# VHH binders against q9y6x5: the designs that were tried, part 52

Target 1, 379 residues: q9y6x5
Amino acid sequence: LPPKLLLVSFDGFRADYLKNYEFPHLQNFIKEGVLVEHVKNVFITKTFPNHYSIVTGLYEESHGIVANSMYDAVTKKHFSDSNDKDPFWWNEAVPIWVTNQLQENRSSAAAMWPGTDVPIHDTISSYFMNYNSSVSFEERLNNITMWLNNSNPPVTFATLYWEEPDASGHKYGPEDKENMSRVLKKIDDLIGDLVQRLKMLGLWENLNVIITSDHGMTQCSQDRLINLDSCIDHSYYTLIDLSPVAAILPKINRTEVYNKLKNCSPHMNVYLKEDIPNRFYYQHNDRIQPIILVADEGWTIVLNESSQKLGDHGYDNSLPSMHPFLAAHGPAFHKGYKHSTINIVDIYPMMCHILGLKPHPNNGTFGHTKCLLVDQWCI

## First folded at step 21 (VHH)

Design ka22
Fold by OpenDDE, fold request of step 22:
Structure ka22 (fold): chain B 379 residues (1-379), chain A 123 residues (1-123)
Amino acid sequence: as target 1 above (379 residues)
Amino acid sequence: QLQLVETGGGLVKPGGSLRLSCVVSGFTFSSYHMAWVRQAPGKELEWVSTIQASGGYTYYERSVKGRFTISTDNAKNTLYLQMSSLKPEDTAVYYCARTQYKYSGEWTPFDPWGQGTQVTVSS
């Protein structure tokens, strides 16, 4: 039987939550599998970009999903939550589920993973759910497990996406111990449900399961705001994305716009596109706007309106608060092994290996995950 | 036609309780998050609470957590907001609405909205 892999994302699950809260079900999952304590995600640390990096192994500049909100100056197209179905945005890369389906006797399934409801390179996930936040985890899990068990050709790769603790992190802030404890407990219970369901269906021993996230969450405050309107008139630019990484499309001379913004706040770095730090791997794509503003950790870029979010993400990907974790269980993985750090792009070549897929060119390093795998030598 | 009708508002003393109701027609709860929002005089619209009817998940604004309870009766197509320990700062027009959480972390409200119900907390 071909190997099977279920990739689960709990959006916005900051790595250090594992240290600060109790997760009996997740800990049991980890005990019987592996843990990567910190996953260095890609810049910017946002949902669409990082989820696509997980399944492509590419930096954002390479796979072309460079933000949750994008603008292409040539086609004048916009990308956003309400407009994410155009393959134009996704076709700069080949996600793993497409690769999987191009293999003989394999199919893919998805429960609301970003991009899975889009025909990418003329291939859409064999089974998928349209994104709807109101759909319960149980229903998503039911569909995924049904497809894993009853599909022909067999589903060998599946994704499951859940919006917590991201939604709560934004609303309550990650430092709200009371509310976050409740939310994280619920997430742990969902993990328990997942494990129980897999056991009940006889999938637990044979299914590889990865539980991860796309980014963390940092505490924001009304006392840490950067008001762009204080620095530049809105008529001088088009805002493509706002906080904490603003994408600026100048309506006047770029240099003039830059000069108006460069000293806007001591808590914000302003970059011309060509001056974006190399470590971000966030330069070589036309969808990256001419000027990028990067707020310091915990600072929020606003216009005249104040932000009501108490938590946010999207900041420098070197910040621990932005890092998610990765846990995994199944025949491909060791038991009781913990690893310190990997890059989020390393997940793709690992998944390809597990599934016996030839990976597309990617930015991941398979060597970083060898210690997690039973069939590899760990130095 | 989609319709939302809020009721249950009124004048109450600090520390008092009110139960708001929102009767909906033209759609089913199971397809949406249902939210309560409020607008106080001179203030912006503020989110109060959201319920995921299909799974029973609930969310609360920090200032109302522990005091307000959102619930649904699917048989009656009614959304509720039980408010207790009311404070003067809870004074607002309360609206119910459909909403959806997006990948970007934003909530999207759906039209139409009801006319709202006035809640006044005063000694």
Scores: ipSAE 0.753, ipTM 0.952, lowest interface PAE 0.5, mean pLDDT 95
Fold by OpenDDE, fold request of step 22:
Structure ka22 (fold): chain B 379 residues (1-379), chain A 123 residues (1-123)
Amino acid sequence: as target 1 above (379 residues)
Amino acid sequence: QLQLVETGGGLVKPGGSLRLSCVVSGFTFSSYHMAWVRQAPGKELEWVSTIQASGGYTYYERSVKGRFTISTDNAKNTLYLQMSSLKPEDTAVYYCARTQYKYSGEWTPFDPWGQGTQVTVSS
């Protein structure tokens, strides 16, 4: 049988949740498979960018999804939650589901993974669900498993996306043990449901399953706010994205805007585009604005209004609080193996290998995942 | 035609209880996240609570947690907000609305909105 792969994302699942909370189902999943304890994601550590990095193996500057909110100065187009279906934003890369679907006797399916409801390079997933947060995990799982089991040509790659614990993390903050325990227990139960469903359908032994996330979550506070209005007048710039990485489009001289912002807070770094640190790989794209503001961990950039969020993400991708995990199970993976760290872009070449796909040029390193795979030497 | 109708508001003393209802028509509310929001005099709209009817997920604003309970009756296509231990600060017009959690981590309300129901907590 041709290899099959299901990629599951629980948005905002911070890696250290595994150490601080109980996950009976996920731990059982890990016991029978592999775990990567920390996944270093891409900067900025936001949802659209990192999910696209997982499926392209590219840094944000390369695949072009550089934030959850973007502006293109040439076309004057905007990207946001309300406007995310224009292929213009996605066509700077080729996601794995497109690559897979273009192969003979293969098709792709998706349950609300970012970008999967968009025709990218004139190709849309053979099966997909439009994004709707109100749709239950069960319904998403039912569709995915139905497609995996009954499609012709067969679905060999599928994605499943779930919004928790991100939503709760934002609301309660990751340090709220009471609320987060409840939320994470529910997530573990969903993983149990997933495993049970796969077993019932006879897919468990033959299907490769990756459970991962796009980013973590850090604790925020009303005591850690950076008010831009105290530093610069709104008339001097257009705000493209706000916190914790603000994207600034100057309406006046860029240098003047920069000078007004550079000392706004000791807890915020201000960069001209050309001065963005190389380690972020966040410079070489026209969709990155002329000035970016990067708040320190746990600090929130605001205007005149206070933030209601007690948790947030998007910070420096070197911060452990921003890191998700990766667990996997299936014929391609070892059993009972734990690995310390990989880069999030490393997932793409690994998935391509599992599926027998030729990867597009990417920033991932296949060598980083060899120890997870039964057909590779762990050297 | 989509319609939301809030009822159940009134005047109560501090520490009292009220149950708000939101009856919807023209759509199946179980297919959406439903939210209660409120607007106090001279203040901006404030989110109160959200429920995912299909999965039973509930969310509460910090100040109402433990005092308010959001629930649904699918058969009646009705959203509820049980309010207890009411405080003067809870005085507002309460609205129900469809809402969606977005990839960005923001909640987006959908039109239309109901007319709202007035809740007044006063000694």
Scores: ipSAE 0.746, ipTM 0.952, lowest interface PAE 0.5, mean pLDDT 95
Fold by ESMFold2, fold request of step 22:
Structure ka22 (fold): chain B 379 residues (1-379), chain A 123 residues (1-123)
Amino acid sequence: as target 1 above (379 residues)
Amino acid sequence: QLQLVETGGGLVKPGGSLRLSCVVSGFTFSSYHMAWVRQAPGKELEWVSTIQASGGYTYYERSVKGRFTISTDNAKNTLYLQMSSLKPEDTAVYYCARTQYKYSGEWTPFDPWGQGTQVTVSS
């Protein structure tokens, strides 16, 4: 039968949680497979963009999901977490589940991965759950395993998404060791449940499993606020996205808006679109607004309000606190191998290789992941 | 009609215990997160605890952690808050509310709300 792959994301799982907390089940998974200690994700380090980068191998400017909140000036369309289902936003790329299920005798399944309930290029995941964060991990896992075992054509690629530790990281902050220890112990139990379920169903030996995340988390504070209302009147711009990367659409001359913002805070960088650092690969898409504001790590941009979040992400992708990890197990992967780093865009060509799919043009480099794979010469 | 009805409030001495209930009708309870929020006299609203109704995953404000336990009975569409080791500063009107976590990392606004139940902790 064709190779099978399950891609799992635990949202907001900072790479160094592995060193700072106990994960008996995840550590057993790693010891029988591979670990990438740090995955360098894409800027901005937000959920929708990075999940789409994993499954397309593209930088955000290339796949068009450039933030969790977006505006398109030509169509006047808005994207948000309550308005994310218009294929318009997703159609600038082809995610791996679309490519997979268009192959002869293959289908794809999804439990909550961003975009899998959208008909991208008129193609929706063959089996999917409509997004609802209140659906338990057990129900998501039950659906995924049922589809992996009982579908015709067979499910060869499946995705599973879970909102933790992102939700708890925002609520408590990553430095709250007591609360985060409890949260991460529960996540480790869920990983244990995942592995045991795959073993009980006879899937474990022949299914490739990747456990990864989209980004990390940094500590925030009421002492680290940037009050945008103190620097500029709301009437001069439209706010497309706020923190920690604000997206500013000027209502008046762009240079005038820039000048009002440039000295707003020493803890915020203000970029005209053409001046965004090249290393961000975040410039060449119409959905990137004319001015962006990038807060320093741990700083929050607000509109004359206090912030309720004690942890956040979205910052510069060079920051170690923004980096997730990747672990993998299965017939395609070595056992007991540790690798220091890859780019998040490298995951896509690796997955295409495992599944025998021709990758679309992308920004990943297959050579970066060769040492993880048993069928490759590692040199 | 959407209805959230809190009960179980009352007067209790410091160190005492109380169980609040919230009976929900008009929506599928297990499809949401449910929360307790409180308002002390003359103070702002304060989030207390949240639960994923279908999966039992829980969140607590720091000052109540270890003293309060949020739970559900999904068959009865009922949210609970078990309060123990109560302190005078826990005196407030306690509200039941609905919310949901989103991919963006934001919680939806609390909507709908209950009418509240008074908890008074004093000698």
Scores: ipSAE 0.628, ipTM 0.842, lowest interface PAE 1.7, mean pLDDT 93

Design ka22
Fold by OpenDDE, look of step 21:
Structure ka22 (fold): chain B 379 residues (1-379), chain A 123 residues (1-123)
Amino acid sequence: as target 1 above (379 residues)
Amino acid sequence: QLQLVETGGGLVKPGGSLRLSCVVSGFTFSSYHMAWVRQAPGKELEWVSTIQASGGYTYYERSVKGRFTISTDNAKNTLYLQMSSLKPEDTAVYYCARTQYKYSGEWTPFDPWGQGTQVTVSS
């Protein structure tokens, strides 16, 4: 039988939550599998970009999902939550579920993973749920497990997405121990439900399961605001993306806009597109705007209206607060093995290996995950 | 026709309790996040609480946490807000509204919402 893999994402699950809170179910999952303590995600550290990096192995400049909000100057198209269904945005890469379905006697399933309800390269997931945040985890899990168990051709790759603890992190801030403890407990219970469901269906021993996240969360404050209106008139630019990495499309001379912004705040770096640091791998795409503003950790870029968020993400991907974790269980993985760190793009070649798929060119390094796998040599 | 009808408002003394109800028609609220919002005279609209009706996940504004409880009766397609330990600053028109969470971490604008019910907390 072909290998099967379920990829689960809990949005905004900061890696150090594992150290600061109790996760009985997740710890049991880890005990019987593997843990990567820190996953360095891609810049910018936002939901759409990082989820697509997980399933493509590419930096954002390469797969073309460079933010949650984008603008293409040639086609004049916009990308956002309310407008994410145009294959134009996704077709610069081939996600793993498409690769999987192109194989004989295989199909893919998805419960609300970003991009899975879009025909990419004229291929849409065989089974998928349209995004609806109001659908319970239980319903999502039921559909995924039904498809994994009863589909023909068999589902060999599935994704499951959940919005917590991201939603709560934004509302309460990651430093709210009372509220976040409650939320994280619920997440652990969901992991328990997942494991129990798989055991009940007889899938637990044969299904490879990866639990990960796209990014962490940092504490914000109303006392740490950067007001762009204090530095530049709004008529001089179009805001494509705002905080904590603002994408600026000048309406006047770019240099003039840059000069007005470069000293706007000591807590914000301003980059011309060509001067964006190489370490971000965030330069070689037309969808990246001419000027990028990067706020320091915990600072929020605002216009006249103040932000209501107490937590946020999207900052420098070298910040520990932005890093998620990865845990995995199944026949492909060791038991009781812990690894310190990988890059988020490393997940893709690992998944391809597990599924016996030829990976597309990617930025991941298979060598970084070899020690997690039972069939690989590890020093 | 989409309709939300709030009831349960009234005059109450500080420290008192009220239970607001919102009956929804024209759509299934379990397919959305349902929220309570309020507006005091001369102030902006303020978010109070949100619930994912299908799963019971709840969110509260800081100032009402521990005092207010949002809940649903799916069979009645009704949203509730149990308010306790009411304060004068809780005085406002309270609205029930529909919203959803987005990938970006934002919430959709409140739409639709009801006509509201007046809550007055005064000695």
Scores: ipSAE 0.835, ipTM 0.946, lowest interface PAE 0.5, mean pLDDT 96
Fold by ESMFold2, fold request of step 22:
Structure ka22 (fold): chain B 379 residues (1-379), chain A 123 residues (1-123)
Amino acid sequence: as target 1 above (379 residues)
Amino acid sequence: QLQLVETGGGLVKPGGSLRLSCVVSGFTFSSYHMAWVRQAPGKELEWVSTIQASGGYTYYERSVKGRFTISTDNAKNTLYLQMSSLKPEDTAVYYCARTQYKYSGEWTPFDPWGQGTQVTVSS
């Protein structure tokens, strides 16, 4: 009886790709639903933090997933892609799939959304796939649709994650029109297959579907490198994360490390933790290191001069190149409505509303998304 | 235990075609991405192409796109590279290798590698 929601992320889908490339299937999805042209994501504009912000409605400092690479000085624990399963990292918040499946007669399903294969607060998604990027979109979609259609108690909230266009954005850079056109066409075909599959299974008319992303992508170059080793000896600090936001744990006096770094490059901002701009909402967690280095858009922090990236993300969240989009279709949403912007943390209270869940305390503003919803008076 | 064996190299004239094969054993082929990497005489290693072995997405280096096609036969644990419109700058030893993409936006290091097969394109 409860409404159903499928949340889909195509990693690294920059908002302006919609204007600069052809998406017949996605544009048809939008035409029959809603579009938010720009979603202002959270700093740092990385994959783990932003996916957790979507499902918790919290800034990174509040949910505790503050980067793709983290260190906790008290417990001496490390977080990385190869070491992301310790609930310690995830337990500072309650993601929506946990809240959902703890309700009477509800379950949650997941195809590789970050965190869904972790027992957060001793609760793992009712149905899930262990993360493996080598599993095809077709197999992920087959599992999700099977669970949506055949589960008892019913799956009312499902997540689906795909690595593109992030992987191709890193390899080619967003300015490679030929390769990015090919990549984005393939993604549009996957969206077409998703919609077709939902229609064929009788799910389309009564399932709410959100298609969104965690961040965008900017062009990098061998001409835009910041060589950290030319500014400071590696023996004076521990490097927790490198680029484009470096996380620096001093081994000597913090002010001495800061002074060695502060004029390293005109294309890098160096912040003591207490001096991180308030607009980042990125100070109040012990996992944020005492010094961070924030490269300018398109600049790469490296330890040697042999490193090159063609596209990257993680930069200042005010940059339009870092912003994804959101599209949605289903009985909860208007048809043919375009909205200029929301904050990524606003997605969580909207999803809670659609599912009839009481949101946990969060940083989102339900009022920002009211105009997307048929049951709300738009102000 | 882990074995990657490349074959199909040889001498070919510009504009010609070759098909490279890489037979894999010792791991679950469909659980990884597979790649072709090449090294021209006196030059550094160059990534060529990657495929999601479960029949998924493909990736190509800019200079080979439209000319090379990466594919798999999962029943035979075999990776292929179909090369056409070959140019002298394609002359290299071609290796197959294993990798995987991660949430962080990084690929795992290539491990294991094959022994390589020589491709020579000359006028």
Scores: ipSAE 0.636, ipTM 0.852, lowest interface PAE 1.5, mean pLDDT 93
Fold by ESMFold2, look of step 21:
Structure ka22 (fold): chain B 379 residues (1-379), chain A 123 residues (1-123)
Amino acid sequence: as target 1 above (379 residues)
Amino acid sequence: QLQLVETGGGLVKPGGSLRLSCVVSGFTFSSYHMAWVRQAPGKELEWVSTIQASGGYTYYERSVKGRFTISTDNAKNTLYLQMSSLKPEDTAVYYCARTQYKYSGEWTPFDPWGQGTQVTVSS
């Protein structure tokens, strides 16, 4: 019957970690499957937007999750990490688990992928865990494998999300070799546990598994701060999101706010919405605010001088530091194949192909992933 | 009522060891991350270490890594900080606190906190 797919994300896994740290378990996974060394993600390079782009194949302007903090002026609704469950935010697209479970004799399961605990188009993942970062990887994996093995109708698409190395990348910075080596070793051990569990349960041979991430991480510093308070009074705007892409809703004339900000720092680009570079595909949605500020790599926008992040993401998606990787194993994939790059939106049509689903309109290109798949000719 | 009660502080000589404990009540311990935070005289609060209570995943501030070990006994709802190779710079009030990581890459504010236990490293 239909092939099965498990999609796994380790949040904030920068592509070059694979070259700079040791991953015996992940390298064994790659050796028996495929690797895409760099995945070009979508702008802004944040968690909610990029996870939704993976499962919809859409740019952020098209799927409507344009940042981790959003405001919709028409409805006056706010989106944040503590207020992310309103289907309103998610309903501008149809994620793959919804399409999958609406097929006859199919279910979807989820262990904490962003959006899977939301009833999108009145459809919530058939089996899911409410988000709680304090639930161990082992428990998430146990639930996913139990659902893959024991559900009727069968679970044919499953997702699994883990917060590392994002949490440690923010806390230590990606240049902290000592701490990041320890963190990444723990993640490699989790990948080993995942593979071992799938083998022990008899799932490994017939389950397609994708291991990927949403973005990378760049080093920040106390010496690289942009203080908005020194450039503009708080009373002139509402701050919707701060760093490294600030979303500015003017309270006074927009041109006046723009003029106060445009010379604030040489390490920040200030864009009127209509002037946002076309290559970002980040303009055509009401949730994108009238002015955005885009910090240079490694620079942090702050309201005061006391805050410091050691690592961050959200920057220009052309930056290699923002790019994750993708690895995959299973009957749909070649063995021992390495591919240079794809776009993150290309993952969706590939997954639809593997599952035999008709993709919704999207921005991905199936041809970019053909060489990964055994049923496709690659020349 | 939510309560965090720290014990195990005291006076110790440089190079010595202490074990701090924090007994938790009023919430499901394994559903959160737990942290140690300290405040030296005249200084700002400084994060020390965090643990995912259910899975034991740990984080350390750079200056304490390799010297301090955070751990839990989930059956007793107790958080520990094993401190070794103590330095005068480790002198502070040590608090335990609750937090949680979010999709956005932010930690929730530390809430609730304990009342703290004094650690003094001096000859």
Scores: ipSAE 0.659, ipTM 0.853, lowest interface PAE 1.6, mean pLDDT 93

